# Designs tried in a protein design chat: VH-VL binders against UPF0128 protein PH1314. Part 13

Target 1, 225 residues: UPF0128 protein PH1314, of Pyrococcus horikoshii (o59052)
Amino acid sequence: MIKMLEGYYIIENPGVVPAERRFRMKDLKAWGYDLHLGTIEGERAYFISKTGERHEGETYIFKGKEYHVSRTQKEIPENARLLARIIIERGNPYLEVWLEEEDVKFPLTKEDPRIILKRIWEKEKLNQLLKHVRAVGLTTDFYKDNVFTQGIPLPYEEYPPKVRRVLREVKDIHRDLTGFGRFVFQYFGEVDKMHNYRLYWTLPTLHLFDIDIANEVDKVLGMLD
Key: E = the ipSAE of ESMFold2; O = the ipSAE of ESMFold2 at other seeds; V2 = 0.75 times the mean of E and O plus 0.25 times the DockQ between their complexes.

## First folded at step 4 (VH-VL)

Design a11 (from lu07 with heavy chain Y100E Y106W, light chain F94Y; framework fv_lutikizumab)
Fold by ESMFold2-Fast, scan of step 4:
Structure a11 (fold): chain C 225 residues (1-225), chain A 120 residues (1-120), chain B 107 residues (1-107)
Amino acid sequence: as target 1 above (225 residues)
Amino acid sequence: EVQLVESGGGVVQPGRSLRLSCSASGFTFSSYGMSWVRQAPGKGLEWVAYISHSGSTIYYPDSVKGRFTISRDNSKNTLFLQMDSLRPEDTGVYFCARHEDILTGWFDYWGQGTPVTVSS
Amino acid sequence: DIQMTQSPSSLSASVGDRVTITCRASQDISNFLTWYQQTPGKAPKLLIYDASNLETGVPSRFSGSGSGTDYTFTISSLQPEDIATYYCQQYDNYPLTFGQGTKLQIT
């Protein structure tokens, strides 16, 4: 059986979202969404679930245009155009962006719906990495806005194939992440014939918002478990 | 920018010794693992030695174990290969090569090679 | 030791042709495979790493694919400057081992 692509998409001019699929601001707060990014038309909003298991969509107005951020893989309306997508293949997410508006670029303002898409993409990358790290028996530590991995350090070539794949995924992620987060794979040298590593991910975008950084970090890290 | 320059090759009789050197420039030598790879005339590539960035981890294939010794001097940006008990089958061009990263077993930069001929 | 076998050992093709070289490992190497290009009298040059990732600065006509024990290297539209010998190398386990090489010439 061929697995279907899962992902998130940004569509311009998707049309009107029916009122029965809009969520009140109090519900948004209860779900833990960022009110600065997800609030539309006062007390009502339409949002993507943070769990990633199912989504209806998010609608934003940015620079006078209507944008829809959706995980629903239904037909794109005839008058809408695709601007960006997160593709999940083989359990690894990656981002494709089709920017037709030259005035909207990365990194984006917090009102831009693509900020939500980039944050979801980076979180998916982190979740996949931590799932694999835990599956091969490596421990993780959380320090403020960083995640550290620990274990008995060995020369790369002495790790079992499954562990080597995880370490290479970390290397790939740290090269590919942009904007809202970045893995940093640091090598601290050899001690007692063992290689010491530290793998950490920063959340530098949180300082761009007028929010409690510690609370947001705790929220994100809690969602990884 | 990144350069690896081998030296010390030559013609030598079976059973004798030869010491190869590789001078590195354009990067932080002490941060990279290094290998020696050889190529016999008209033949393919054969890996012959690896040394980690610090010098603590060393690997050899069975074909050279006990005869060849890889070492490095990070203060002089130099890699060495001491070749003892040389055999005709050790004839070839010897390349110095840099490993791209601690997680990789592939080579991103190579020297020009230095020829070694073992003949009676 | 992991044995790497390339096919063919040599081939000739015309400019614009699609060229395919195969590399077989004696055991599963989990995509820990690299492809190099070597022109006569020169050192090898890295083209592809991790079986399918193109090195920066390498033309997009080069590609790699495969998994397990069987890997393929392709040049989609052969150019004169592609005359060289191509090598695969595994790094799943030490000792590091290379294929015997595929000598490519243009007719």
Scores: ipSAE 0.000, ipTM 0.445, lowest interface PAE 12.9, mean pLDDT 68

Design a13 (from lu07 with heavy chain H53R I102L L103Y T104S; framework fv_lutikizumab)
Fold by ESMFold2-Fast, scan of step 4:
Structure a13 (fold): chain C 225 residues (1-225), chain A 120 residues (1-120), chain B 107 residues (1-107)
Amino acid sequence: as target 1 above (225 residues)
Amino acid sequence: EVQLVESGGGVVQPGRSLRLSCSASGFTFSSYGMSWVRQAPGKGLEWVAYISRSGSTIYYPDSVKGRFTISRDNSKNTLFLQMDSLRPEDTGVYFCARHYDLYSGYFDYWGQGTPVTVSS
Amino acid sequence: DIQMTQSPSSLSASVGDRVTITCRASQDISNFLTWYQQTPGKAPKLLIYDASNLETGVPSRFSGSGSGTDYTFTISSLQPEDIATYYCQQYDNFPLTFGQGTKLQIT
């Protein structure tokens, strides 16, 4: 279900048919992102960052690897696909990286995230699940810090029984909503927040979409609170 | 051929301590959460402690919290229950039990039980 | 804590009889309920999980049903080897709690 490649988490999706999933520059711009072309230690890589942030000519270091941004891309390369996700420290732009050479499938979509979130909001069973999630001490506050997008923050068996039950229910609902969405659990490492978990539904790139950037996404995500 | 074998029970005075052990065989012990369940003479079953398969998550009912400590050694396929500040109401047969799977708070296999008597 | 109330506390029945016992939770437990059989002097044995699912190797004469707060356990045709005490258990929330047990005797 989740693989790690050189410290990066990728989602293995054995249910995905060999259909091409790529972003269009227009879609990324509408979602509040810019696509950048660069390298990871000399190998071709593609980066996504928030629209309006300057990255051309800059170099970032994450998990010991050097990432260089050469230019902002006008069109998405034909063979580009998401292979890894990188979280940059607070104060730095969020980046997602595509490495073309790996035979890895990660769910991507060309649909506007606001349309997908609207569909989720329309699902009565999802709203009922979210009420249950809140009842067991979980929340859906999508703009909180400390999200582990590289994988599951705790091994599944280490979650309390109520949380494990919610995880089981979330897996079933995920199958009905979209094969390209996913849920992310946030574990609060603070002593007074240790018993509170936050559950987010997101597209592969939605975690880079700052709630402060897009008013419509902010509004729709708020409907899940 | 799943087997759970408890040991360490006995007769102790109130306020003393006792350590129970449960030896597991016939399955991958490190893959299962484990619990202790007790049964007082002539009474029903009462859950006493839970520990996750890695040992990171532990739960107790209020009746034993602060007095009992559950632990495990996956390298030795052994589950433990350290019982401190024992009270007469802790008297009973203590069973170790295996949780069915990662989702389940119920038990598919139980040990034979070991008797604990706390008497004045 | 979730209280589990089992009834009756005991019953007597003849071989071939249909036996039903009930379990009531103090709050909705969403079918997270299991039934066990305990022969005197022995450890409990899992019979039914998730309110209605029969454990592998358990005879088909045993069944469970119910939802919300009210659940039932049925033996469709009582056999001599069914002499035991039966317990329900909820696993919706910690602490895990059991019913008081139903002692079944065959006349």
Scores: ipSAE 0.000, ipTM 0.426, lowest interface PAE 16.1, mean pLDDT 64

Design a14 (from lu07 with heavy chain H53Y S56K I102V L103F T104D G105A; framework fv_lutikizumab; at its last look DockQ between E and O 0.51; V2 from the best seeds 0.00; counts 0 for: pae O 14.0 > 2)
Fold by ESMFold2 at other seeds, look of step 5:
Structure a14 (fold): chain C 225 residues (1-225), chain A 120 residues (1-120), chain B 107 residues (1-107)
Amino acid sequence: as target 1 above (225 residues)
Amino acid sequence: EVQLVESGGGVVQPGRSLRLSCSASGFTFSSYGMSWVRQAPGKGLEWVAYISYSGKTIYYPDSVKGRFTISRDNSKNTLFLQMDSLRPEDTGVYFCARHYDVFDAYFDYWGQGTPVTVSS
Amino acid sequence: DIQMTQSPSSLSASVGDRVTITCRASQDISNFLTWYQQTPGKAPKLLIYDASNLETGVPSRFSGSGSGTDYTFTISSLQPEDIATYYCQQYDNFPLTFGQGTKLQIT
């Protein structure tokens, strides 16, 4: 109803969701992978394996091809870039990851981003992200309903300072970290030291694969708990 | 240039009333929350009233609640403090202060202050 | 109500000295803390907000730190123009409250 609509507070950066993004070795490790230099069917290549699964000097068969690990990388090579994008195929999202060395592309993996995000969030104990994620596509939606005593939502001028700090942190994330986002918030007040609120937060999925951004979003989602 | 100019201070007897005004210029007055802050002679700062940008939300500390009334006229860029049932402990310099923005309750601009003395 | 205990109430120091002032809140205020400077006969001036962020135009010799209930204001190298009274203020919740002030004098 119209009174409830008056109680919404919206923080929006209507920028562009990026098509691809550069990542660091720490991100790849957080996703659960090692990066190797070696050969595939005798030809020089970069490839990944699950962390700890393959070792230097090892030769193995994977999906009908022979792999040899010459060196497990400690960092992304200086002349290379680790890149990823989200693609949608038949309504399903996929994370495509590759290494680009001097304009040569080495495909690394193509996986359901939900599987990788869950792996990251479980490992890093990002419980707010785990509990409140509702959809993953080119953007990821979070929904949190923490309402125990319902009434008319308060106007933002009645928000206590701690609630206003959450809104500022969201604005800073949209501005400084993601370049895009939409945050919809309702606040019903504090009863028995429990904040009563509802929120919906849309962020670019690709940025959530940056472990530092994921940590910051999780922190903000839990600020009123 | 942001300017806040207080007026209406003076010397009054206990139990009397006084009305303070704060004239604002150099910014969009209707977008900012405002407060009155007082300082007794030789003493520290004490917040005494808050009014939100729209005038819908008002707060007072217990020391002045029921005796002081903050108000604003956004069409005239003016903040007011009606002080009733004045006591000697209300003596001090009264500052008009602007809140940084709608999210934070600290003060980025202060007026010069207007003196109020309550004595027999 | 959140009570702010500021210490010391006064101090004297020489030009070039490092000066430290502390504020303790009666409960966690989540870095919602400002520091103000008030020179004699003037209105207060904002120096630091969010416990550690320097306001535009404030010299870099001023700094703030702390978290939770314990906050610290530091002047790294005292200058003659820093003679003033300094106040902390919490803005975590109403009523807004100030520390009692620290009167800084130069020897």
Scores: ipSAE 0.000, ipTM 0.479, lowest interface PAE 14.0, mean pLDDT 88
Fold by ESMFold2, look of step 5:
Structure a14 (fold): chain C 225 residues (1-225), chain A 120 residues (1-120), chain B 107 residues (1-107)
Amino acid sequence: as target 1 above (225 residues)
Amino acid sequence: EVQLVESGGGVVQPGRSLRLSCSASGFTFSSYGMSWVRQAPGKGLEWVAYISYSGKTIYYPDSVKGRFTISRDNSKNTLFLQMDSLRPEDTGVYFCARHYDVFDAYFDYWGQGTPVTVSS
Amino acid sequence: DIQMTQSPSSLSASVGDRVTITCRASQDISNFLTWYQQTPGKAPKLLIYDASNLETGVPSRFSGSGSGTDYTFTISSLQPEDIATYYCQQYDNFPLTFGQGTKLQIT
């Protein structure tokens, strides 16, 4: 949906923010983890460690429990799904991650999503995400202010092609990648070869853990720079 | 359903003027950019004028710039093309076309066209 | 101005054949490209927008692909009702420009 309000251009898909999402091994690796099959206190389990920290055949103690690594997984097992959700506890967001093999759930981690997102974005050099993130909860807010002129925002009819392309890309991200999003945009024109604009972008936090989606958002945030 | 009906075509001498109209129905006309597109006999399509939803932004190709004037009356759901200093090469069928998105310049609905012949 | 060059200008194929039409832009148009179908005596009809997105109600045998300056329109299995002239159009910038058209005939 496209709306214009008081010099704003708004692109939104008002769908439901997904409660949970399936992820790939490449995402887990981008988060900085290895996935292992082995035992915890002698009982068969899947569990994670930091990439490269634990190896096949290793036995170690973590939080008072004995872990044994039988196999470090290269792929998500064929009969399993890597799943995650965002939960809010005492006003703080947490990323819960688990592997579901058939009907059995293996908890993998519960961590502050802001820490994991920062790790991903630093490793992948996603500078726009790092610089412009403002809030992380069930949704993540980005705010970018690149306005150096004093004036009022232009109507969308006066947007140049490059700006129009940004808006199209945002619409495509909401439609094809995230299913939900709200993008609020003001454009003030080009002054001294610099686009003057302001934007606010709300996206589902879970989708930002998909490295391909994170890359696309970062690219779009920088398109007018 | 979206309908676009062109009128005002005819046979005129070179150097004369002609005013085309396009009546719109089945959609909120004032929310859409509009264009005129022409097709010479047996030839391809040529875009000839654009007007934004409010009427404030207007574009022409060089082939008609200064001779054609696009306008709209949103209260009457009508698009116009004033064609001055007509030339034989302006001969063709003139289509009224609706733009899909406020900034997208592709056409999702077309009228049936009105023929224009410029000859002595 | 962005020049659009379609190839071929005319094409004959049999029912069931895979048909491919190409469109080249004189500069990068960032997938801002449509394909239209025009049957004889009628107005053009939108088939594909944004280079690859099928308009609602268009049969799945039609498809589009490409990027940058090079774009392709494909009919996977030609049907008798597909006899028409096909046009690409860029909408990256004004003036809006069309390819010269490809007349498709069935042998």
Scores: ipSAE 0.000, ipTM 0.497, lowest interface PAE 13.2, mean pLDDT 89
Fold by ESMFold2-Fast, scan of step 4:
Structure a14 (fold): chain C 225 residues (1-225), chain A 120 residues (1-120), chain B 107 residues (1-107)
Amino acid sequence: as target 1 above (225 residues)
Amino acid sequence: EVQLVESGGGVVQPGRSLRLSCSASGFTFSSYGMSWVRQAPGKGLEWVAYISYSGKTIYYPDSVKGRFTISRDNSKNTLFLQMDSLRPEDTGVYFCARHYDVFDAYFDYWGQGTPVTVSS
Amino acid sequence: DIQMTQSPSSLSASVGDRVTITCRASQDISNFLTWYQQTPGKAPKLLIYDASNLETGVPSRFSGSGSGTDYTFTISSLQPEDIATYYCQQYDNFPLTFGQGTKLQIT
């Protein structure tokens, strides 16, 4: 079971103690229901038992999903806990983990420079961002757990110039609202069956707010530019 | 750590072909747009090819359009530049470069470059 | 194509001097401008993006400013390791274009 504590996840009885501190997340299901722990390509995953024995190729299952774990180098106590946080670098989500018993200080303040998501977004902050996005004629949706929409995906560079400028403005507004630099905003867009441009928020923190941002049909921006 | 390593440069005669490769490590290659940028001896930087993270969108300047082909293999973390009908003015150091993200077409990481000389 | 005109093409200055380089675009580029530093024999290094934002790990003596078509790059107190060629680049539209470069030398 994964529990969230001020932007951190607590993993109880993990069965493994990762030697690596950072794993790239495979999808957005890592937020409170599924956890994907990536391994560096070419490395063998292994698990170290309580007695120090190595079990190569070990995979653990959480909520029906398989997770490949990189090498563990520590005896695993029966009541062990891992502390984890999510960090986004240049639009890419990573999971960072520590064993609770390690000499690692969790920041009790917002000034830790290595935490991108220290603050859980309040609904009003997200609603303010969505208001700005809608004001420029874009519709928004959550990217939900590798579920593709019925539209045709468009890379950023294929949008008309006016839409591209608006998307960059949205990035700046997002940066201002989150209080964290250039690394916290990610999206992808597509054209729906009604030929409307859609913006999908790929930020994992959106899962925490249970906000319904159902598809809103707006004017087709690409028809005019 | 992010690393980009170019290979495949060399000396070739005008009219011949050369294929450059760029091996990426330390980041999720399939999540980033990539470009090739060249620099002639004693001259400035010139962008020569762009490919999106998915490979679906490709751009070239008019100077190489129809002669150069950019491609990528996300399963092998490798970027390629196929250069056909080479001319002496294609001589230079060719850099592999990573784009910051899907919004911004500026370069946050560069390889060391591989030299290409087109001469008889 | 958007043309980027950089000036001066070269300059000589002393350690501790304030150095200013300018970059002009042939059309409005809405602050989509980057500055790079290139040491001889090396790949370029990102210093400034979005016209005025300092890249992580870059010394605070480097700064950028400007809007529209006119942009400026400044080194507030020149250090010996700053000897390099500096380039601006626009990314408002394809094709991506660079300024011709400014070669900085120390006297």
Scores: ipSAE 0.006, ipTM 0.439, lowest interface PAE 10.6, mean pLDDT 64
ESMFold2 (binder alone), look of step 5: mean pLDDT 93; pTM 0.942

Design a15 (from lu07 with heavy chain Y100D T104Y, light chain F32Y; framework fv_lutikizumab)
Fold by ESMFold2-Fast, scan of step 4:
Structure a15 (fold): chain C 225 residues (1-225), chain A 120 residues (1-120), chain B 107 residues (1-107)
Amino acid sequence: as target 1 above (225 residues)
Amino acid sequence: EVQLVESGGGVVQPGRSLRLSCSASGFTFSSYGMSWVRQAPGKGLEWVAYISHSGSTIYYPDSVKGRFTISRDNSKNTLFLQMDSLRPEDTGVYFCARHDDILYGYFDYWGQGTPVTVSS
Amino acid sequence: DIQMTQSPSSLSASVGDRVTITCRASQDISNYLTWYQQTPGKAPKLLIYDASNLETGVPSRFSGSGSGTDYTFTISSLQPEDIATYYCQQYDNFPLTFGQGTKLQIT
């Protein structure tokens, strides 16, 4: 039972987050959420509700408006659009609020691949993968996450042979490192005889694709105990 | 309550084999990386083997590589250490230990340890 | 391999004293360092992780600090139950390595 987190992404060590978007989960008593779509006077929706039910200390000011985060067992809609995310920095969860605008998407955070590789203990396999990634693609850096980046969806057999080699290595590393994260591969085609693609490494907490991982995230979110 | 219980230790002659077991309870065993750490009498701690949550990634220090084999059975919540070609220098208490999670790698829980003595 | 060197190897102090143990890594370990307490005949206990974070249930008199290659463990006011050997350990890279240990005795 992780319904309260359905449709949300959890980011570990997100980089620089402006103070006005960063809300302490401890102060919010962040054990479960009643998260609904809301708007700010003609701006786009986000998943922090203004509710009639609140606890002392659960009020936040964002862009001049007062919002409440409520702890409830209320289900999040299955088609909830991603507009808010939970960030974990040094074991401390924060709520980061995003207002979706037509020209604004979630920012890409460039991560040093070597730092990421050190954390997951597969330095040799990932160095081999990086050699292939850099040989094949125009975009060779790992990024932490980007939910708004898209690629060309192709069946595995239809990718160029060099790209399929990279995908086989990504699959093998992902199989070995499923608990350390998930690789997301996006292919954009061939430009000037160079294959254009992006490879994102996501931490387990960025995507709730496993109940055990979600339970670990819930444990971190329950900062009050 | 997280518990790790080692067994299989004993006294053996040099050149022979021993198989250690560690029974895990109180947590989802298949979600955690595990290690074996040993301690010779009156000496410090020495890491001897690592296995990832799925069993796909395994590491050893040079001192035991080729002689020791770590394995796990997630269906039985059990970790194993097969020790071949034992030497007097392998004598010590062997602990199984749980990594806090897959990303961080420090040991948050330890078993009680099982003694291994390699002597003639 | 990353070598971890602890100082001192042994130390005697009185109840109420401030005790400091240092740990030096042969290369930058980016705060991926833990401190463990081991009482004779028992398994080690986690005290501090990520160089400075206190494990749940560990008394506040224990603390850790440092960065890069140099790390410090401190007991602000020594208690009788603190008689133990203390180990640092890096988890920046395999092989995982421990310091040689610091044996703390109370006089």
Scores: ipSAE 0.000, ipTM 0.416, lowest interface PAE 17.4, mean pLDDT 63

Design a17 (from lu07 with heavy chain L103M T104E, light chain N93D L96W; framework fv_lutikizumab)
Fold by ESMFold2-Fast, scan of step 4:
Structure a17 (fold): chain C 225 residues (1-225), chain A 120 residues (1-120), chain B 107 residues (1-107)
Amino acid sequence: as target 1 above (225 residues)
Amino acid sequence: EVQLVESGGGVVQPGRSLRLSCSASGFTFSSYGMSWVRQAPGKGLEWVAYISHSGSTIYYPDSVKGRFTISRDNSKNTLFLQMDSLRPEDTGVYFCARHYDIMEGYFDYWGQGTPVTVSS
Amino acid sequence: DIQMTQSPSSLSASVGDRVTITCRASQDISNFLTWYQQTPGKAPKLLIYDASNLETGVPSRFSGSGSGTDYTFTISSLQPEDIATYYCQQYDDFPWTFGQGTKLQIT
């Protein structure tokens, strides 16, 4: 089982597509890749190989630290060809898409890829709310209370009073998060031809699905202003 | 009402340069990816450049790589295509087109097109 | 590159006829296909996306179907305003590519 590496770009070079392969750090080391804490050099990103050679490339943040992925290998390892590739445009430094303990294998199912993207977006929205709760020392039982019916936010009036208080405090964080841009997932290799394609969404608007998430979010925030 | 209006087309000699502009109105320009699509006289459509909503992601087909540069100015709601080292086969009508997102790849609104003729 | 081939390159039909146009991809494109209508002298207009979804505001006489490499576009009852060239486009992989077009005429 191959697990996904969590991360997002700090900055991109002009004219370069910001993209990465989703790997576990331990797996990259086993395959002969070296991960180093890197630096941004003016308008360019660079990374240093195990041999000490400096190569121009891409960087990203993982668990609050800046890392460079070495591209000194001529060929992509066989196992890497089965992983989704993620492109993040103007990523928010507080955003995480996956937890390391959660394997995300998509689109390796017969489910519509749009349903998979919706599930990922719903997890991310819940994760951001939980991060806010932890940061301010609040605790809530979102999972037990079924606060997100089918992963879609409830109308404001249907939340318990304690959750409504938290939601009122979250509006500033929500406004900040709407600036983090798009998440683009790409698949490469021959894992599943039926579902081996590019997936994406954009906040605050989800373009692929006929779900009223943006409207529900705007309604809640409109009531809080 | 969504509108896209191209300008800057004309007649140029091979090897010369030309810069096209596309003025957008009726929507939040900074929220949409944009492309240029061309059509040679009596021929079909050919995609020639893509730029993301922020301007950070850019794609070209091999036929124009190294010669064409797409850019945008979100403060002025304007898309650009700088065309260098023009060849006779670049002749055609150039359309500015909007799409929901690069990965859906379809164009929901198109401009009227601006003609480019590369001829001696 | 993914090659898109349309059949026929041109056809003529009468008002009220059922018209079908076929689009074939050189490899599986997983339903990432759109159909556009281009009236002579004008810009293309989106009709169908994701192989079978009708764009908002497009008349219900237009439909799309297919999977894998073979896709069909149908006009159930041809109207005079449907005189146009129709194009398919794949968006499974870069570069995005169009079919050569099918010119529809009314006789």
Scores: ipSAE 0.000, ipTM 0.408, lowest interface PAE 18.8, mean pLDDT 59

